# Designs tried in a protein design chat: VH-VL binders against Large ribosomal subunit protein eL28 (rpl28). Part 4

Target 1, 132 residues: Large ribosomal subunit protein eL28 (rpl28), of Dictyostelium discoideum (Social amoeba) (q9gs21)
Amino acid sequence: MSQDLVWSIIKKNNAFLKSSHGLTLSAEPGNLRNKNSLKYSGLARRTTIDVAAVNGKVVVSSKIVKKAAFPAQSKKTTTFSTVNTRKTARFVKTLATQYAPELRAAALGRLHRVQSALRSAKKAAARKAKKN

## First folded at step 4 (VH-VL; framework fv_ecleralimab)

Design Q4 (from Q0 with heavy chain K54E)
Fold by ESMFold2-Fast, scan of step 4:
Structure Q4 (fold): chain C 132 residues (1-132), chain A 120 residues (1-120), chain B 107 residues (1-107)
Amino acid sequence: as target 1 above (132 residues)
Amino acid sequence: EVQLVESGGGLVKPGGSLRLSCAASGFTFSDAWMHWVRQAPGKGLEWVGHIKSETDGGTTDYAAPVKGRFTISRDDSKNTLYLQMNSLKTEDTAVYYCARDDWGFAMDYWGQGTLVTVSS
Amino acid sequence: SYELTQPLSVSVALGQTARITCSGDNIGSKSVHWYQQKPGQAPVLVIYDDSDRPSGIPERFSGSNSGNTATLTISRAQAGDEADYYCQVWDSSSDYVFGGGTKLTVL
């Protein structure tokens, strides 16, 4: 019953999906489940970077979508522990720089939140185990 | 203080198998990602594959020329990295280096290498 | 697959500046690492993250990376700098990629 935390960063080659007043393609800082970028499924996409919490680990994925109608899509996934924060941050920064440089700061911020949530969940689980 | 020492190289016939070892010391081996890199005689460096730390999932990735034939593994209790090479071809002839990847997706320390010769 | 191109050889006179290039599509978006390899020896990391030096590497070694070209610069070249030099990047599609190597001759 653990809540999976998923966060997507999408680079769009479409003016309608670029940063504008009131438009956000990222989850709120306190709500890592929000995927409002998925609401724009009819528009062309270049690349996505996903940072997710799965089974107590950080999972970072990248996807390249070449054409909206018949997309050729490749996906690469790398898993990190919450202990190896420097290497995980480096990996996310490198992916963002290569595929979504305009979202690099947001991606790193979300990684920090995912890592913090996982550490908090582990601490809460430890407290619950002691009380049971 | 970081040391990597490869062993297990030698002469093998095409289609044969060989296992290389890399003994690590001077750092926390279990936290490091490790690489195998090869160099054919008189040629350049070529990445073979890597293995992540167990804490980071312990998964492996391979260069296209060796995928399906080579397997990378590690024994953290012995601070040792392995490369199992199957279905060897003459183009696999090279000096094989193990290398550490601490945090930068770079090979910051290298072993001295071990020569693998695939010949009839 | 992603490819890095280096010149086969570069010559430099003692005390002069050598420049070794590493070309790749949009390489400026990647972190470039440089290795020195002397005959019969294992490679040694001399520059990481485009321009940073590991402990023990002389300040004569420097790097840059922008656009489609990364450059390793060796100032006040010494006989001991004669070696093969390799650039390397991590690419999300191709993983770890090395350039073909450049032989530096110090005259």
Scores: ipSAE 0.070, ipTM 0.678, lowest interface PAE 5.1, mean pLDDT 80

Design Q40 (from Q0 with heavy chain H50W)
Fold by ESMFold2-Fast, scan of step 4:
Formats: structure tokens, C-alpha cells, sequence
Structure Q40 (fold): chain C 132 residues (1-132), chain A 120 residues (1-120), chain B 107 residues (1-107)
């Protein structure tokens, strides 16, 4: 095995690591694990809000899953630049208010973390480009 | 299917008033943020103003050239968007489009437009 | 007031690649949307959030946005691509801003 091949493999694994995985937030009565939630077992509804970093952008999505006889789903996705923080926060607030008010605070907290991570990544990339 | 249909355009004298309507179907109108955009003959697109859903505060904002003269409103029970135009000037002559905001501040669906001509 | 600048016109030969630019101060920090308008018709959204395509828009349409310039790229140009193209952003101070439009002529 040549050292050039080993170095190429190491380079791919040692590139600046960025994750497109987001936080998935859900509100499902059956997940409360108490006696009151058990009476809703089999008649569950789940609303999901995802906030993720994808290719230097903030991606916000919502999905409603209804479970009774069979599942039914709908999904909405919107992409934002990191500089439009007020715009993105307003959209997340709107989305949470319409679909899952109980997830609003958590979704906004996740948005802040995603935006901060993207700004840090952009600064790190700029520093590397300038060093070269 | 999403559909937007404008109406109410016509010929008006300078200083006059006109009310445009935009009938929406195929989506939950009450959740949507809506725009008015105009285009003078042979010219480019010019944003006129927008209105947010009532859930998001129902607030409006306007481009500088129309501020104080134009008013945007909505009737969610009728799935209809309105543009009240007062103190019309010859410079207001344009095709007026209504457009839906995709919640990302892009205009994803547009009506076919209605022509407003302001002439003596 | 935030301003977007586009070339008045761009020409492309059939089957070649057209590039339409949209220039604005630090536009790479904003989300850019692109509209196609054919004569006598309403605008159609062809690119949103810099580089994403709405359902039904051919893969030949792509976008990019960095620094002070956003670009709409139309590869393998077809006669039916002849139209006016507008870029658009939202700015917190200026609200919705459209570029002046670019007439694409397919030769």
C-alpha cells in the first residue's frame, strides 16, 4: 500500500467535519410514559420540526404524522442563509405556532445553535483559505 | 392546485382610486403571506407591498413609491387579497400581480395579473 | 436602499450555457431567488434559496451565490428558455428587492 493512498484516506476523514443532521422535535402523547398519556395509545398524532445545517444553509422542515387506522404525512421544507437570522427565527416561530406550540422554545434554541455552528464553520473555512 | 386570479384593473384618471382583488384557491389562504408586485409596460418587476397571515401579526409593509397611498388587506373568510390604490399617478400604470410567499420570502405562485392604466 | 444589478441582455447559442449575474453588496449572505417571465405571461419561480429547483424545473437550471454576485446558469440552452429573468432577495431594511431583469436571447 503506498503512503499516498493512506494519506488520501486520512485527508478525507480529517477534512473539516460538518453535519447535515438536525434536531428532530416531536410531541407525541404516548411518549409521556404516564397513565394519562396511555388512554391516547393507538390514537397518536406526532408533529415534527427539524432544524438542520445543509451546505452552509439553515434548513427548517415540518412534518405531521397522524396515526389511527393508517399513517398520513405532510412535509414543508424551507432553506435560509445564516445572515437572515431574524427571517429564519420568524419562520420557525410561525411554523411552531401553527403545528406544535409546545416545541417553539426548543426549536428556536436549536436554530440558534445551528446558526452559530454555521457562522463558526464559515469563519474557520475563511481562515484556512487565507492561510493558503 | 394553487391558483391566484386578479381582478379590478381598468382605466383611471390621475388622482383617482381603484381597488384590486386577488382570489386564492388550492391552499390554506389564512396561513399564507401575500404580495402585490407590479410591472410597468416594457419595464421590470417592482415590489409593491406585502401582508403577513393574521397568526403572524397581519402586518403590512410597502415600497416607498406607494407608501401612504396604497393599502393591502385580506379577507380570510373569502380567500381574497386586496390592494386599495388612492391618489393614483401616471407612474402607477402597470400590470399588478398578486403572489404567494412560500414562507422563505420567495414568491412561489403568481396570478396572471390585472392591468391598471392611469391616464387623463 | 439595497440594490440588485443585472445585465440588460445576454445571448446564448442553442445547446450552449447561459450565465445571468445578479450583483449586490454582500449578496452571498442573502438568499437569492430567480424568476422566468415569458412575453405576456406571469413570472415563474425557477430557482429558490440560491440553488434549489421547484418541482418541474429542469436540471439544466442551476444557481450559485457567493460574495457580491449570484449567478443563474442555464445549460444546454433551448429556444423555449428565451425570456426575461429576474433575481430577487429579501433585505431586513429594504424588504423585497428585484433586479432590473435580463433578457435572454437564444440564437
Amino acid sequence: as target 1 above (132 residues)
Amino acid sequence: EVQLVESGGGLVKPGGSLRLSCAASGFTFSDAWMHWVRQAPGKGLEWVGWIKSKTDGGTTDYAAPVKGRFTISRDDSKNTLYLQMNSLKTEDTAVYYCARDDWGFAMDYWGQGTLVTVSS
Amino acid sequence: SYELTQPLSVSVALGQTARITCSGDNIGSKSVHWYQQKPGQAPVLVIYDDSDRPSGIPERFSGSNSGNTATLTISRAQAGDEADYYCQVWDSSSDYVFGGGTKLTVL
Scores: ipSAE 0.010, ipTM 0.529, lowest interface PAE 10.6, mean pLDDT 77

Design Q5 (from Q0 with heavy chain T55E)
Fold by ESMFold2-Fast, scan of step 4:
Structure Q5 (fold): chain C 132 residues (1-132), chain A 120 residues (1-120), chain B 107 residues (1-107)
Amino acid sequence: as target 1 above (132 residues)
Amino acid sequence: EVQLVESGGGLVKPGGSLRLSCAASGFTFSDAWMHWVRQAPGKGLEWVGHIKSKEDGGTTDYAAPVKGRFTISRDDSKNTLYLQMNSLKTEDTAVYYCARDDWGFAMDYWGQGTLVTVSS
Amino acid sequence: SYELTQPLSVSVALGQTARITCSGDNIGSKSVHWYQQKPGQAPVLVIYDDSDRPSGIPERFSGSNSGNTATLTISRAQAGDEADYYCQVWDSSSDYVFGGGTKLTVL
C-alpha cells in the first residue's frame, strides 16, 4: 500500500526525470496542444504499456486506444512477483514489441529498475525487523 | 531433470466428468505457470487453459470451447496440477498434455499425455 | 479471435533446406514459438522468441519473424526431422494460439 509507482510507455518519445533511489521517472512534456487535438481528430490514437510497482509486486498493463468509431479495448493487467524476473521481462518484451517497439529497451530498463527498487525495499524492511 | 507425468485419462460417456492429474518434478513447481493442451486424434494442438503461480495471483484462463465446463487447479504442496472436466462432449476426445511455462508464454517441457475418449 | 495459418504439408529433399511458414495478422509484433512433434510423442520446443534455440536443439534449426509471416528454417534436413511442426503465440485477446500444424516429409 505505501508505494504505487507507474511508468507509461508511449509509441513516440517520452521525457525523463532524474532517477531517485534507483528509479527513473518518465513523463510527456507538459501541455502539448497537438496531443489534445489527436483525441478529437479520430485519425490516430496511441497504445500504451504501463509498468507499476503495487504492494511489493510488479504490475504490467497494456491498453489500446482506438478511433471513436471502433470499440475501445480495455486495459489488460498481469501481476508478477519480484522473484519472477525472467518471466516478467519476457512479458514486457512481448507487449513492447507489439505496442511500442521503439521503447522496448527503455521499458525493460524501467522494469529492471522497478524490480531492483522493490527488492532493495524488501531487504531494508527485513534488516529493520531483525534489529527490532 | 524436469518431468511431468499425466494420469487419469480413460473412457467416459457424453455428459460425464473426469479429473486429470499432472505430477511435476525436477523444478520449483510453485514458481511455474502451468498449461493444459489437448490434441484430438489426427488433429493439431489446442490450448485448453492455464494457471498462474500463487505469487502471480493463482488465476486461471480457459479457451472458449471449455470455459465454464473445465476447471484448472494446483496443489503446490504435492507438486501436482489438476484438470477437472465436466459436461464432457464427443469433441473433447483428445490426448491431454500438461506443460510448463517458466518464461515467455512458451511451453518448454511437456508430459507424455493421457488419452480421454468421450464416447457412448 | 487471433488466427495462425500454416501449410498442411511441406516436402524437402535430404540435405536441403526446409522452410515452414506461420502467417498471422501483424505476427512480426509477437513472439513466435515452434514445436516439433513426432508420431506418438509429446511436442518438443525447438525455437522460442522467434529465433532462440533451447539447449539440445541443433543449430540447423533457426527462425525468423517479420510482418505477417514467421518462418521455421531447417537446414541440412535429416530423416529424423520428419514430424509435425506447430507455431504458437500469445495474443492479448485470444491468449495462447497454435497454428494448425505442418507435416514435414523428408524425401
Scores: ipSAE 0.007, ipTM 0.578, lowest interface PAE 9.6, mean pLDDT 77

Design Q6 (from Q0 with heavy chain K52Y)
Fold by ESMFold2-Fast, scan of step 4:
Structure Q6 (fold): chain C 132 residues (1-132), chain A 120 residues (1-120), chain B 107 residues (1-107)
Amino acid sequence: as target 1 above (132 residues)
Amino acid sequence: EVQLVESGGGLVKPGGSLRLSCAASGFTFSDAWMHWVRQAPGKGLEWVGHIYSKTDGGTTDYAAPVKGRFTISRDDSKNTLYLQMNSLKTEDTAVYYCARDDWGFAMDYWGQGTLVTVSS
Amino acid sequence: SYELTQPLSVSVALGQTARITCSGDNIGSKSVHWYQQKPGQAPVLVIYDDSDRPSGIPERFSGSNSGNTATLTISRAQAGDEADYYCQVWDSSSDYVFGGGTKLTVL
């Protein structure tokens, strides 16, 4: 099992956060005892796809590592309504196909769960409003 | 309306082969992830395997009991899903359902099922 | 391999609330889906992603999932709710896993 696939099963911890991470691994240890961590984290560059819930919307972010003597990373963020799930799914498929095809199924699973969590949160909010 | 119709079930001897078909209509089949799920007489549901859409790589995964013996394929031009079953065992006796994945790893629409009986 | 455990049967009186459990290690970190199967019929998805209902499923059906137990709740039970109910999750190591099923009897 890929480590990146593990994120798909931890949605409960991230369902109502302003942002959550999907297909990412932490390259930087928080342990102050590892004095050489900066050297390793500075060399650990990779393409990532992040699917997050922000203010009731789905936010898809990508970070692309380019092959070059002058290595560069570019970040792009796109925001989607929860109403058009097919459009968002196709966008995530496109990102994964071009930059991380091995993670496509996991990314789509994460997207569906984020969308479901947002719909559930909206239903819960509506229930609270009716109760006053 | 979404419809899935299985066919190809029947009586087969142990060691034999059988091919099941699932005809899909009412949705864009080429975008869909599809499953085969079986149910032995009087028993519970058991996942058999799945196939992703071609745009998602068209890859397949199988449950351990059928891996190496069963093959899932699809023909998007015919809106049809297939299950090729080889080296059949009596334990493979079941109603076989095809089902659509909702892209959240759930099965939102199911066919009526087709009975496969493996008996000597 | 990942395993889901359901009670073999649950009984409920007409108009009362039925609760069907699905137990699995840290199941609250997974998305749980529920299927209803009436005799001689194909399964029908009644709850997805722990608590969401597909179009056409009555509001009497609800779900929850936390810790090691997911629950399908059927309020104001009707004779037509009598069926087998299956929980299901996706696990990265075991793929698609179904519970053993629970027979709901409406008295």
Scores: ipSAE 0.007, ipTM 0.561, lowest interface PAE 10.6, mean pLDDT 78

Design Q7 (from Q0 with heavy chain T55D)
Fold by ESMFold2-Fast, scan of step 4:
Structure Q7 (fold): chain C 132 residues (1-132), chain A 120 residues (1-120), chain B 107 residues (1-107)
Amino acid sequence: as target 1 above (132 residues)
Amino acid sequence: EVQLVESGGGLVKPGGSLRLSCAASGFTFSDAWMHWVRQAPGKGLEWVGHIKSKDDGGTTDYAAPVKGRFTISRDDSKNTLYLQMNSLKTEDTAVYYCARDDWGFAMDYWGQGTLVTVSS
Amino acid sequence: SYELTQPLSVSVALGQTARITCSGDNIGSKSVHWYQQKPGQAPVLVIYDDSDRPSGIPERFSGSNSGNTATLTISRAQAGDEADYYCQVWDSSSDYVFGGGTKLTVL
């Protein structure tokens, strides 16, 4: 589990909401997996799972770097609206189970915070519209 | 359909112990986070604690009044949730509900409840 | 610990609109869920994530959440809406917190 993900989980509501100004969030850092494989193959694998708010929607992404001598595999993204919370959670759970089971709890916690922040930002925007 | 059935309630003396069970059916129990919520006679709902799915770490969290005295566990092979209550106090007297929480969501399905009375 | 405050009781005339409030510090930054409980019955989730309705819940039930107050609104109130209503949030230090409950009487 990334140290930044641990920090994010501990400071869910307040820290996350402060960082979600404008519905844009920073990507989570990568985490090195299978350190022992480097001893015998000269290959490295690192997996990241990111959950972010973009344009009022939840964006879930994964990235795998399979070989140090070759280009990293492209980041894969899937976009969800906040209205389908369970489907998004199932997707994140499935993705993490396949690629980074050690990050699954952290990714699901992040998803909940992202969805909460999007709802809060939507309310803030509605409040501003009423003032204008 | 989703069904949750609590059992194990009864009369117990202060300082005693009791174990509650919640039998689940109609959904994939192993995927769900589960809660225990209680309600004292004529009073409001009070969260007791929860347990995450094993895939999400299988960790437990407890409300301050029960921390250190109550333990939540699950047996996914039997689709059953448990609440082990130790060092019971008269203020633990309540109807105890089990409730489903699908991955950190709201408590969307509840059992009928089982009454625990702690009295001398 | 984080606390949610609800009025003890609210009355509404048949066919009119009832509003039940749930107050908490910066509650607008949290997801609020609402439960209906009739005498001798288990609670039923009627609103989740501030304003969403579970399948089977009539559109007469709606919710909002902003600033320090969340509101459950029941339009065109019916006799069958008489119940206790509870709000609930998750808080980082207190975990799952319920409001004290509001008894709705339909006159």
Scores: ipSAE 0.007, ipTM 0.534, lowest interface PAE 10.3, mean pLDDT 77

Design Q8 (from Q0 with heavy chain K52S)
Fold by ESMFold2-Fast, scan of step 4:
Structure Q8 (fold): chain C 132 residues (1-132), chain A 120 residues (1-120), chain B 107 residues (1-107)
Amino acid sequence: as target 1 above (132 residues)
Amino acid sequence: EVQLVESGGGLVKPGGSLRLSCAASGFTFSDAWMHWVRQAPGKGLEWVGHISSKTDGGTTDYAAPVKGRFTISRDDSKNTLYLQMNSLKTEDTAVYYCARDDWGFAMDYWGQGTLVTVSS
Amino acid sequence: SYELTQPLSVSVALGQTARITCSGDNIGSKSVHWYQQKPGQAPVLVIYDDSDRPSGIPERFSGSNSGNTATLTISRAQAGDEADYYCQVWDSSSDYVFGGGTKLTVL
């Protein structure tokens, strides 16, 4: 993920200007991981974890593949009220450790970038509040 | 360990001026947003103003009751925060605290406070 | 101008649960922080970002924030919890706003 992409998220789906609409930061083509098929299986899928900014809040979404021959996905979304919290990091770490350990580093990196972008947006907004 | 120590409080007459200092230690002062918060005798906490970190440009904002009369500044080479108070009024009588902002708009460490009394 | 409203006082019996509220328009969209202040002492941050505890704050302290009301909850109240409690938010128009404070009395 580039600085330009992070700033684009802030401008278009800024937590202070847009609501109910999240963007997922991408460090790889197609976000964290969009294609998950084990070679020679055809049935196994992998869990995905996405972190997005919505209304100044961090939204963590996951699709967890059932451990079975015929995969079924369970979508879960959890919203955190602020960008400056270790609670969100613990949640992401726990979720990744339990269901997708291979995504843990990528998901935490995504979270840290989202939190940094939102903090920068908050500081920018604070600067403008007294001049507008 | 994080430590904040205020000084400069005292007695001043209405219309007078006073300069408060807050000496910081135990953290990278230049990275922190700093606040002044006051508390009149027997009353609640009232935010006075803040100054952003050096990296964020050292921008200041003030509460309406003190705007135009008070000025916040910082000297990162001395790890010191200042509050210049001009045109003091009796309603400015309070204990003045400096506080550190933990990057989330919460004030995680506070000094002991310094009393400013504005009276004839 | 954004305002936060707290009850002036709350009483709780030793060992029981105290709840201190902080009301503000759409406060659930903001991050609420809580401070404890004992007589003659500086405030101490006890809850930040609605529900997180700083290191050293007992798990008896918890917080929540939704809609128009944030709540500080102190379970298994102890004599040492007797203090004034202040909620605080940041608002883009009003900057840093404190509630009026609530005096907690432990009976």
Scores: ipSAE 0.000, ipTM 0.521, lowest interface PAE 14.5, mean pLDDT 76

Design Q9 (from Q0 with heavy chain D102E)
Fold by ESMFold2-Fast, scan of step 4:
Structure Q9 (fold): chain C 132 residues (1-132), chain A 120 residues (1-120), chain B 107 residues (1-107)
Amino acid sequence: as target 1 above (132 residues)
Amino acid sequence: EVQLVESGGGLVKPGGSLRLSCAASGFTFSDAWMHWVRQAPGKGLEWVGHIKSKTDGGTTDYAAPVKGRFTISRDDSKNTLYLQMNSLKTEDTAVYYCARDEWGFAMDYWGQGTLVTVSS
Amino acid sequence: SYELTQPLSVSVALGQTARITCSGDNIGSKSVHWYQQKPGQAPVLVIYDDSDRPSGIPERFSGSNSGNTATLTISRAQAGDEADYYCQVWDSSSDYVFGGGTKLTVL
């Protein structure tokens, strides 16, 4: 299923409280995240970690600024299916503990919310298709 | 049981090309990330590159020494992993192993390897 | 690029405990995996995620990882444990990194 279908189903008569830290979703092809992304907590830091849902997949990205005479940035993106929860969690944990340990718990929490929302959206879409 | 069998190794001249294959069985190949790891005679293990499962995007990553010269691909319908090696150098001489990554960054099963010798 | 350092060789007497180290900057924040390789054979995973054993690996094999050093411990060493041992981590900038390997000799 497409990303717009997933997003529409999640938003159907349901609204996350702002205090719930929200859900990070990206539109295809723009790949823009909402205002509750992990990037806000890392605004004053040189490393950021994003977890987003794109086309029914979980996308994890990081932006790391190297400490060198001439600072360089690198952005790495990795895509995971919602059915491979263990591998995705290990990747997020390893990435966070290595570059931004203070964001580890938040990144794992964000991943759990993204995965749960995608599973819920798929379940809702399946129910709609069955009744249709 | 998990089995990985490499083939295609041999003697090639510097600047030449060679294609390695890895036949997989005993697991759902399409769900696994796959690696190529090499070992020069009498030396240690060196990661060459990997390819993600199709469900995880099917993208590839390579070690710096081979980037731009080697290409990893897979054929899930044949349960086969490939390594296309171009512009070979004497420093590429090694036993090349195929390895499975079921645990997400650990190589839990390895093939027996295939020897590639690059010399004049 | 990220680097892992292992001693070239370690000797242990039959029945005693061998300890093989793997040093890397802040390696305790990474998951360390260990491989055993006997001459002419493919590597075998003996420890994954710092301290977990794959099925079929004896309890004599254990691991730890803290600070800048990870350790593979082989208690009650047997002649059959004689092999090369490699540590390995994943690093987001360097991808998959192996240590240089340690030859374990059982005396």
Scores: ipSAE 0.012, ipTM 0.606, lowest interface PAE 8.2, mean pLDDT 79

